# Ledger of designs, part 1: VHH binders against TLD domain-containing protein 2 (Tldc2)

No score or structure here was measured in a lab: all are predicted.

Target 1, 198 residues: TLD domain-containing protein 2 (Tldc2), of Mus musculus (Mouse) (a2acg1)
Amino acid sequence: MEDTLSGEEGEEEEEEEPAPAPAPQDPVEPQLTEASQVLGASEIKQLSLHLPPRVTGHPWSLVFCTSRDGFSLRRLYRQMEGHSGPVLLLLRDQDGQMFGAFSSSAIRLSKGFYGTGETFLFSFSPQLKVFKWTGHNSFFVKGDLDSLMMGSGSGQFGLWLDGDLYHGGSYPCATFNNEVLARREQFCIKELEAWVLS
Below, numbering starts at 1 at the first letter of every chain, in headers, positions and changes, except where a header shows other numbers; antibody chains are not in Kabat numbers.
F, E and O are the ipSAE of ESMFold2-Fast, ESMFold2 and OpenDDE, as the mean of both directions, binder to target and target to binder. V2 is 0.75 times the mean of E and O plus 0.25 times the DockQ between their complexes.
[cut] marks letters that were taken out.
The coordinates of atoms that the task and the answers printed are left out; those that the model quotes come from them. Centres of patches stay.

## First folded at step 6 (VHH; from k01 with F105W)

Design k06
Fold by ESMFold2, fold request of step 13:
Structure k06 (fold): chain B 198 residues (1-198), chain A 119 residues (1-119)
Amino acid sequence: as target 1 above (198 residues)
Amino acid sequence: EVQLLESGGGEVQPGGSLRLSCAASGFTFSDYEISWYRQAPGKQREWVSTIYSGGSTNYAESVKGRFTISRDNAKNTLYLQMSSLRAEDTAVYYCATDEYSGDTWTDYWGQGTLVTVKP
């Protein structure tokens, strides 16, 4: 099945004129520079089908992980220095739930929300659910020294992470009309990884 | 100039204890979170523990219950109390912090102190 963002691989059409929809293609298996400690090969493959076309064929490079770099949002920002993104944020919480976000650009300190509608949230429960932009607002990502927020509306955040990168929360929000990503609205992170796909 | 200087490493028997120190200067120590990392020969560096500016702490699973991080803001010193040491704890231990200035992040690291846990 075609994802909301675009086809999973390039198109075979040359012209802009209307044409029959191309047959579905087998996805290109993503190439990771090292093994993920959050997602296995099957989950990575499933998630890759929802990524925007511009990342197709680019390897996933691990820029940050909590076991190597520490439970620190400031360290995450430091490791993002020099990267433009896009970024996959993969989380596993203490209850074993896997979830996260795709950010159209690097995670950084910001005065307000930034990013584009390519940004989405996802969860495995155990089936993958992807929560794409609703178009109701443009509150994609906001980075503060002591918190990282993705998706907003009516005072709720789709994904919220504390500066300690250990405590976090998830609520339905207008940006993505997401479900709570973890088992409960508040969660504690077991492992967090940030991958750059450029 | 920001400086971090580790000390307290050495050889120890399995099950033994050591206390590492990290002397900090060149920044307002109490405002920063500071962490311990370690790197065993031939391995990637890994995170050990962090103490946040508010005093809360977190630990890698491999050291939880055996290591205790603490700070003395009056002396600008970070500590790592290590107990029940095992062969896999053999590594060079580093302290580190991050600073944001001029729209740029900079990380600061000490030189490291070697801990060897005998067979």
Scores: ipSAE 0.813, ipTM 0.924, lowest interface PAE 0.9, mean pLDDT 88
Fold by OpenDDE, fold request of step 13:
Structure k06 (fold): chain B 198 residues (1-198), chain A 119 residues (1-119)
Amino acid sequence: as target 1 above (198 residues)
Amino acid sequence: EVQLLESGGGEVQPGGSLRLSCAASGFTFSDYEISWYRQAPGKQREWVSTIYSGGSTNYAESVKGRFTISRDNAKNTLYLQMSSLRAEDTAVYYCATDEYSGDTWTDYWGQGTLVTVKP
């Protein structure tokens, strides 16, 4: 009685080679509703890489710009009405320096500081420098009738704008551990844009 | 109710002068910043000038040195004195202001007045 050991050829489960990780999708260039008068395509592309993942691929909608809407913080607040989404503030000063801020939410009047750790400051000098939240404090954004403030420490602001959106200041602050965003601590605004990313 | 009414528009030759007025009502005129805007045919609206509540002023680069914004608080009237007018100044001119009610912002606009600069 020859016990024919039927060798069960174990079907080697071909390990399906894990599908090649989708080629890193070329960072989707932000779609702007209008051309920026502050940033060029290269700066926009660079800055977009630092935006929170939740706004990646969202269009940039121009809600306010000084050339169209005037030098008015009040007008900026009015234009922010109806928006809740994050805001990118782009500035060009009279010296031609480009800098700004990302706010995790719409710009508004507030009794105190608001926002989240997604808020950051940035400057092109000429390379992009991004100043993220340090965790030291939560003084992200505050708005009153006379000024807009972003970042705070030791009585100074990382970015400060007056009610006329004409004069501003930038100082190192504990919130962002930023450098001066402009060429000097005090600056005059040539152009300001506010983009909603929603 | 806040109302803004522009007047003083018309036809003028290049190099000429024109004075626009904006009559305001329904708010404390002296406490508000007020701005002039313009919209040329087929172009976007652009800011022209602002006079702030403190009396300081700002101007678009395109009109700086040629236009003068002023206000008469006793008459609740905003003015725009335009001089050295150019063909590119042809537009409908609007006055506007923003009010905060304690909860919401509202913008108010006039109907506009047409300025035509032509030979």
Scores: ipSAE 0.925, ipTM 0.968, lowest interface PAE 0.4, mean pLDDT 94
Fold by ESMFold2, look of step 6:
Structure k06 (fold): chain B 198 residues (1-198), chain A 119 residues (1-119)
Amino acid sequence: as target 1 above (198 residues)
Amino acid sequence: EVQLLESGGGEVQPGGSLRLSCAASGFTFSDYEISWYRQAPGKQREWVSTIYSGGSTNYAESVKGRFTISRDNAKNTLYLQMSSLRAEDTAVYYCATDEYSGDTWTDYWGQGTLVTVKP
């Protein structure tokens, strides 16, 4: 078949990808173990382009969702037991807004903040926005029995989830320089999913 | 040893009502959120409702307005009042809770009580 790599100029000067063959550089489509109730195929593909290369080729395994496992942060932590590696949190709120976070490691109880600069927040409003690490602090993830926090600065959190996993909040924070992820700062969750990407 | 014991299941006609109980022992009941789940034959277990330690509640969409979760901390007992029962509610119902102790999570489940909604 001719027309291989037609119209491809996606490489920057930084990229060393040559113009001539052989392999076309189509992103590996993520393989989900089951359908997401939060994101459709188009949103999943868009989000996958921003994931670290180390997750490419690994299936996404659903380890927790609120409709199956319940609206409970404790249940989320329990279902994360024994898992390692990166986690994708996908949320849909009662206003139909889709947003969430990629965590460089499993969601867990912690004494303080943990994680790496691979961690990011995202929203679809309706177009995808990804809020990567700014480098201003390292407040990526903190897990308490009664709350989960991602991104911080000045006592506000980029994403905050209550222990009932129904109430949450989002504020701009120094870690990600994010916009409010939902329609407004306070939201109620319709569905939350946690996917392990390893 | 933590124990959860469900009771109150049985056969009922469509539109009928049942009250399930879950007797709890071996932990400080009032400090824990506790939930009902159900599993229909050949299906994955699914969440039904949770009551949190502060007394607030939440419900699966399929049971809102028909089921009421409650707890009696003096009796260490969880309840599920089911009304307007439908064939789709036929399942084994379980109560469950999660404990964090010794840097590990343990989940506790009852043995289940069968609810059958006959046409």
Scores: ipSAE 0.812, ipTM 0.923, lowest interface PAE 0.9, mean pLDDT 88
Fold by OpenDDE, fold request of step 13:
Structure k06 (fold): chain B 198 residues (1-198), chain A 119 residues (1-119)
Amino acid sequence: as target 1 above (198 residues)
Amino acid sequence: EVQLLESGGGEVQPGGSLRLSCAASGFTFSDYEISWYRQAPGKQREWVSTIYSGGSTNYAESVKGRFTISRDNAKNTLYLQMSSLRAEDTAVYYCATDEYSGDTWTDYWGQGTLVTVKP
């Protein structure tokens, strides 16, 4: 009586090779509602890589520009009404320097500083430098009738614009540990754009 | 109620001059910045000039040295003196201001006045 030991060939469960991690999706180039007069396609692409993940792939809608809407902070505030989304401020000064800020929320009149740690300053000098929140303070954005302020420390602002949107200033501040965003601490604005990313 | 009423538009030859007026009412005119805009046929509206509450002025590059914005606060009237007019200056010209009520911004616009510069 030959006990035929039926060798149960253990089916080696082929470990399904984990599906290759989806190729890092080429960063989707931002869709602008119209052409920027401040940044070119290369600068837009570079800057888009530094935007918060929550706005990745969101269109950029031009809500305000000085060439169309005039040199007026009041006009900027008026046009920001109805928008709650984050704002990209793009500036070109009279020296041709390109710089700006990302605000985590709409630009508005405020009694104090508002915003979140997503707020940052940037400059193309000529390479893109991004100045993120340091965690030192929360002086992100403040707006009054006479000025717009972004970042603060020791009585200086990382970016300051007057009510006419013509004169500005940029100084190192504790909020962002930024360099001067322009070639000079004080500058004149040639063009300012406000893009809503919602 | 805030009202803005433009006047002084018309036909003019290239190189000619024209003076526009904007009569304002319903707000403290002297406390506000006020601007001229224009819209050419088939084009977007564009900013032309602003006079600020402090009396400083700014101009679009296309009109700089040719146009002069001024105001008479006693008459609640904004002016735009246009000189060396060009065919590309043909547009409806609007005056506008922005008012903040303490809660909401409101923009006010006139009906516009047509300026035609004949080639």
Scores: ipSAE 0.924, ipTM 0.968, lowest interface PAE 0.4, mean pLDDT 94
Fold by OpenDDE, look of step 8:
Structure k06 (fold): chain B 198 residues (1-198), chain A 119 residues (1-119)
Amino acid sequence: as target 1 above (198 residues)
Amino acid sequence: EVQLLESGGGEVQPGGSLRLSCAASGFTFSDYEISWYRQAPGKQREWVSTIYSGGSTNYAESVKGRFTISRDNAKNTLYLQMSSLRAEDTAVYYCATDEYSGDTWTDYWGQGTLVTVKP
């Protein structure tokens, strides 16, 4: 009695290769409420990749621009009233250099520095350079009637703007370990835009 | 109460000149920056010029070299001298200022004065 051991060929369940993870959806270009006079579509796309995840997909709302609202820091503060969301400041100087800052919260008058480690400075020279928080200090944003300051160290500011929004300065600072954002340490503003991302 | 009252608008031919006035009351006029804006028919309001508290001035590129902003603090009056007027300068012109009370911002606007540049 030859016991024919019927070898049950175990059907190797072809492990269905997990469907390739959906190709990372091309980062959705941010929706702007109006066209920027400072940045083009390419620069906007590049900059959007560096924004915090919490604002990804949020529309950009133009709250202030110098061409519409005038060269006035006071006017900027007034127009920021009612907004609490993060702000993108876009600048073009008279040399045509594009640079700016991301603030983790609305721009306002303050007795001291405020903001979080999400705050950063950036410059297009011509490639985008982003200068993130170093962890060295928390001197992110400070605003008074005469100036707006972002980043600080050794008496210098990563970005400084006067009350008229006409003159600015940029120096390396410990907060961001930034390069000079403009071609020169001191610059004149041709256009400034403030976008709320909420 | 802060009040701003524009005057001096009218019809003018291209290349002509016009002087606008803004009479201010209810605040220390000399301590504030004050601005001219304009709104053309079917367009958004745009900034024209500012005179700062220190007496410095700035102008929109479209009016630079043609318009002159000035103030008389004794009369609490802002002026805009317009020269070499163009059809595209046709708009309602407003004066405005921003005040901070120590807690909140308030903007003040006049009713505007119409400037029409036509042949």
Scores: ipSAE 0.919, ipTM 0.964, lowest interface PAE 0.5, mean pLDDT 94

Design k06
Fold by ESMFold2, look of step 8:
Structure k06 (fold): chain B 198 residues (1-198), chain A 119 residues (1-119)
Amino acid sequence: as target 1 above (198 residues)
Amino acid sequence: EVQLLESGGGEVQPGGSLRLSCAASGFTFSDYEISWYRQAPGKQREWVSTIYSGGSTNYAESVKGRFTISRDNAKNTLYLQMSSLRAEDTAVYYCATDEYSGDTWTDYWGQGTLVTVKP
């Protein structure tokens, strides 16, 4: 009812740019180049809602999986050659739990921690939980010949994978303030997949 | 410089056994994990088994309990003992390893040895 008016220049310019967007668009479902053996369509859709904007519209390309390529961290590193990331690691353990990590960059050998705050950990039990960067440290990813670590603090790793890509562990850590990702702190991997989203 | 050479393939009846060997040279064999892979006609190559430098082993579900991987570090030789062979095991079998040097990874593969399980 009571507006502030400036004058009778009633010829407003039309919006010159694309028409105003409709109601908020439903989340775009990601396009996978092949089916995942770890996550089903529902889990993939839920997880995609938490990915950083820069991966939107990029297909997920399977670079590595343990059933095809072998239970070997060295083999994972080899298959990552030539990729810059970002990478989604999807795990299913022997108890059937689904969990993993998003890495802002490719999985590689490194002298220290690398990555950015886009990195996060996640679990389904059965509800998706996403553990984002707390800002307390920058210990995102560290690659060793014998282990891969994501998230750290006080000697604990948010996600830890042995060089055999069969044994792993998860503890709460300062980087992500995560819960244990699997049923217990130690787990055995049934299947691991690495997807590049670029 | 790195060389991997498979041998021991051949024709066998269902339920039979074969022992594959992979002779290795050009690297410190005992320091490396080494794996067997196989590729059936018209199929993608798949992982069969790995033996790690510390002597532990792992196997694909399809071969667990029937195949045994082992290594003899004194002879620089990897083995795959195959038992209870099935038609589905017919494939070319490869040994392979991965090396990190000069900030890059390189994979090395043998030429393969053919295993045929007669229907």
Scores: ipSAE 0.815, ipTM 0.925, lowest interface PAE 0.8, mean pLDDT 88
Fold by ESMFold2, fold request of step 13:
Structure k06 (fold): chain B 198 residues (1-198), chain A 119 residues (1-119)
Amino acid sequence: as target 1 above (198 residues)
Amino acid sequence: EVQLLESGGGEVQPGGSLRLSCAASGFTFSDYEISWYRQAPGKQREWVSTIYSGGSTNYAESVKGRFTISRDNAKNTLYLQMSSLRAEDTAVYYCATDEYSGDTWTDYWGQGTLVTVKP
């Protein structure tokens, strides 16, 4: 019996070889308006693959960082005034662990929990782990004057930050079924950055 | 009506000391955290130190061990004691705080006081 293993010509490749024009920028790669002090280029690229489609092509704009703006949740809230877009929180603790959260909306004072299921927690330990919404509750973000909480259930917070933006904690919670994000449940922040992705 | 006014800036020799003051009015000083910032010419303003309402403190790495923030709630005054001064400490120093009222955040800043560390 006769087998035809020759390639089938369905479409022709045109020859476009002359000193090529600069390749178009890959819109999947995030565009940061300045360098992060928390994540390097590799971590940024890995994390960006988990962001919701609506932020694709939008630059990341640094709104707040603790070394520049101060270790203060109140200062973070102030810098959030006028922003409604999604926020990426990037943390490095005193043990060198990198972790944080993506919030579907701006960080603000609130009476109760807000946000959507686009919200997630993440850690590098050292491999990236992303903890997406489980669907078990809707306790995404809650902003108090003296604390910020992300993810909750049964009296535990996935990520908890004190008003001094130096002390924080992490427990597994029902919202994200996350692991403890740092080496231990309690951590001290070396650097925190807030980026708006709109 | 919130007002902040820095004073105590001047010229100082390397290794010297200087004390800055920030006089505050128009709010209940003891309930607020309040901070020092500095800005060298042509550079972005940067955080120096914060004292929280409960009395705890935090410092930028570049000044830790050399600067001491403190407050006198009876006088509504914030202080920054600067020691072992270096050329890189030359900047205009500002005090600042943030207030939440009317469902919005507002920041308040003083006019600044210049510190010059001589070569």
Scores: ipSAE 0.834, ipTM 0.931, lowest interface PAE 0.8, mean pLDDT 89
Fold by OpenDDE, look of step 6:
Formats: C-alpha cells, structure tokens, sequence
Structure k06 (fold): chain B 198 residues (1-198), chain A 119 residues (1-119)
C-alpha cells in the first residue's frame, strides 16, 4: 500500500506587486474665467502649487478687479457678497511688483480677525516667495470700511490696503514671518484682482 | 429709496467736450463715494472715475487728464466733465454707489446716459 503522499504544492500566492502609484498627476493648471492682468501663465502655475489641496482643480473666478470695478474697498466687499469660498488677492503696484495673499474664506467686513492657517502671503521678487502661517497668532484677515488687513504683529500688518484700494503697506509680521511683499514698505496699487476659488 | 439719474449725454465730435450729471436722492450724498462707469457696445463695463467721501478722486488711465469728476453736495449731484473726447469714449455712462445696511451690501445704479463721439 504505497501511501502516495500527494505533495500539496502550496500555490505561492503571487503577491500582486502593488499597482505603481499613479504617476503624480501633472499639476492641473487652474482654469481662470478670464485672463489675469496681474499674473502671467508662469506665475499662475507656480502659485497654484502652493494652494491648499481642497481648492486644487477648482476654477478661479474673477469677482473683483480695479480696472472693471474701480478703486474701492467697499465695492470689493459688495462684489464678495454671495461668495463664501477662498479668495486669491493679486496685486501689482506702480513699481510693477507682483504680490498678494490667499484667504481661506471670502473677504468681508469683520469685527475681528478671521480665517484659518491656510491663509498665506506671497511675493514675486522675481522668484515666488510664499509666507505661510507661523502658528504664532491667528491674525489672518480683518476688514473694516477703511482698510483690509492680513497678518498682524507688533502694530504692523503683513499686507494692508486702504479704503480706496490705492495705498498699501507691507511689513514683517508674526502671523506669517513675511518679508516686505513690495519693493517698499509703502506702495501704490496699480492693479488689484480678487479671485474666488470654489 | 436710493435713486440715481444720469443726464447730459449726447452726440459730440472728436476733441469735443461734454458734461454729465448724476442726480442722487434717498441717501446722505456727502457721506458716500460715488463712481462713474461706462459700457461700450459689445464690451464689458469698465470703471471710469470715483470721488470719495473726503473729496479725493481717482481715474482710469484711459481718461486721466481728460475727465474730471466732481460733486455738489448741496445739490446732491455728481458731475463728469469730459474733454478731448475720442471715439473710444462712446458708451453708456452710469453713476453708481455702494451702501452697507449693517448686514448686507447694496449697489445702486442709474439708468445711464449715452455718449456718442463721432465725426
């Protein structure tokens, strides 16, 4: 009685090689509702890489620009009515310097500072510098009838704009540990755009 | 109720002058910034000029040195003096203001007045 030891050849479960991680999707170029008068395609592409993941692939909708809507903070607030989404502020000063801010939410009148740690300042000098939240304070965005303020520390603002959207200022602040965003601490605005990313 | 009524539009030759008026009612005229806008046929509306509550003014680059915005607070009237008019100045001109009620923003617009610059 030859006990035929049927060798159960253990089927080596071929470990399915984990499917190659999907090639990093080429950063989807943001779709703008119209052409920016402040940033070119290269600057837009560079800046888009620094946006929060939650707005990646969202279209950029021009809600306000000084050439169309005028030099008015009040008009900016009016145009922001009905929007809740994050906002990209793009500025070009009279010296041709390009800089701005990302707000985690719509720009509005407020009694105090609002926003989240997704808020940041940026400048093209000529290379893109991004100034992210430091965690030191939460003075992200504040708006009143006379000014818009972003970042604060020691009585200075990372970005400040007057009610006429004509004069601005930029100083190092604890919120973002930013450099001066323009060539000078005080500047005059040539163009301002507000884009909603929703 | 806030009302804005533009007048003074018409036909004018290139190089000519025209004065627009905007009669305002229903709000404290002196406390508000007021702006002129224009819309040419088949084009988007564009900002022309603003006079702020403090009396300072600003102008679009396309009209700077040719247009003058002013106000008469006693008459609740905004003006736009236009000089050295060009064919590209042909548009419907609107006056507008923005009001905050404490909760919401409202924009007020006139019906507009047509300016036609042609030979």
Amino acid sequence: as target 1 above (198 residues)
Amino acid sequence: EVQLLESGGGEVQPGGSLRLSCAASGFTFSDYEISWYRQAPGKQREWVSTIYSGGSTNYAESVKGRFTISRDNAKNTLYLQMSSLRAEDTAVYYCATDEYSGDTWTDYWGQGTLVTVKP
Scores: ipSAE 0.922, ipTM 0.965, lowest interface PAE 0.5, mean pLDDT 94

## First folded at step 8 (VHH; from k06 with S35H)

Design m01
Fold by ESMFold2, look of step 8:
Structure m01 (fold): chain B 198 residues (1-198), chain A 119 residues (1-119)
Amino acid sequence: as target 1 above (198 residues)
Amino acid sequence: EVQLLESGGGEVQPGGSLRLSCAASGFTFSDYEIHWYRQAPGKQREWVSTIYSGGSTNYAESVKGRFTISRDNAKNTLYLQMSSLRAEDTAVYYCATDEYSGDTWTDYWGQGTLVTVKP
C-alpha cells in the first residue's frame, strides 16, 4: 500500500467573483411612424436603449410637432387628448442642442405633479446623458395652462416650457439630479415633437 | 357656440399681397391665442402663425418676413397680412383656436378661404 500525495500543495486561489452581469437583452430597433425632425437614426437608437421594457416593440407615433401643429402648449394638450402615453418629448433648440424627456403617461393639464419613476430627462451634449429618478421626491410632471414642468425641487424645474412652446428653461433639480439640459439655463425651441410609445 | 369665419382669399400674381380676416364669436376673443393654418392640394395641413393673448406672435419659417398676424379685439377679428406671395403659398387658409372645458380640450376651425397665387 502506497501514498502518492507527497509534494503537492493545494491551490490557494480565492474564488471571489462579482455577481454575474445579467445577459444583455436583444436590442429592438424602434419603428417610427414617420421621420423625426429632431433626432437622427443614431440618436434614436441610443435613446431607445434607456426606455422601459414595456415600450419595446411598440411603434413611436408622432402626435404633435411644432412645425406642423404650431408653437402652442394648448395645441400640444389638445393633441394629447385620447392618448394614455407613455410620451417621449424631443426638443432641438436654436443652438442646435438636442434634449428632452420621457414621461410615463400623456401630457395633460393637472392640479399637481403626476407620473412615475419611469420618467427621465436626457440631453445630447454631444454624448447622450440620461437623468433618471433619484428617489428624493415624486415631482415628475405638472401641466399648467401656460407652462409645462418636469422635475422639481427648491422652486427650480429640470425642464420648463412656456405656453408659447418657444421659450424654455432647465435647471438642476432634486427629482432627476440633472445637469442643465441646454447650453444655457434659458433656451428657445426650434422644434418640439411629442411621440406616443404605445 | 364658437364660430370662426375666414374671408379675403382670392387670386393674385406672384409678389402680390392679400389680407385675410377671421371673424370670431362665441368666446372672449382677447383671452385666446389664435392661429392660422393652411393646406395646399395634396399636402398635409401646416401651421402658419400664432398670435398669443398677450400680443406676441410667432411664424412658420416659410412665411417669416412676408406675413404678419394681428388682431383687433374690439372687432373680434384676426388678420393675416400676406405680402411677397409665391406660388407655394397657394392653399386654403384656416383660423383655429382651442378651448379647455369639462376637463377636455376642443379645437375650433373655420371653413377656410382659398388663396391662389398664379404660377
Scores: ipSAE 0.839, ipTM 0.933, lowest interface PAE 0.7, mean pLDDT 89
Fold by OpenDDE, look of step 8:
Structure m01 (fold): chain B 198 residues (1-198), chain A 119 residues (1-119)
Amino acid sequence: as target 1 above (198 residues)
Amino acid sequence: EVQLLESGGGEVQPGGSLRLSCAASGFTFSDYEIHWYRQAPGKQREWVSTIYSGGSTNYAESVKGRFTISRDNAKNTLYLQMSSLRAEDTAVYYCATDEYSGDTWTDYWGQGTLVTVKP
């Protein structure tokens, strides 16, 4: 009685190699409603990688720029009316430095600071530096008739703009632990753009 | 009611001069910043100049050194003195201001005045 040991050849289940993770989708270049006078295509691409995921793929709509609308913080506030979405502020100073801020919400008059931890400051010097929320305080954005302020600590602001949108200042602050965004602590504005990302 | 009324537009030769006026009513003229804008045929409106409440002024680079903004608070009138006019200065010129009521912003615009620079 030859016990034919039928060798059950265990079908090695070919572990289907997990389908190669979809090639990281080339970062979708943001669509601008018009050309920026502050940033080029390279800077826009770099900055877009640091935006919150919730605004990724949203178009950038130019709501205000000083060349079109004038050097006026009041005019900026007026044009922001009706927008609630996040805002990208792009600045070029008279020295040709490019810097700015991302606000988690529209720019407006306020009695106090508003915004969220998505707010950040940035500078191209010449490489992009992004200064995110530290968690130390919540002094993100404040606006009055005479000034716009972003980030605060020890009586200094990470970014400050006057009512004429002509003079600004940038200092290290606890909110963002930023470097000076411009070449100097005090600067003159050549161009300012406000983009809504909605 | 806030009203702005531009005047002084017309035809002028290149290199010529023209003075625009904007008569204002319905608000405390001296407390406001007031702007000049222009719109050329087939182009977007562009900022020209601002006079701030403190009397300081700013100008677009294209008009700097050629245009002068001023105001007469006693007459509630804004002026734009234009000199060394160029064909590219051809546009409808508007005066405008923004008001905050404590709740909402309102912008006020004149009807505009046409400036034509031609040989």
Scores: ipSAE 0.919, ipTM 0.964, lowest interface PAE 0.5, mean pLDDT 94

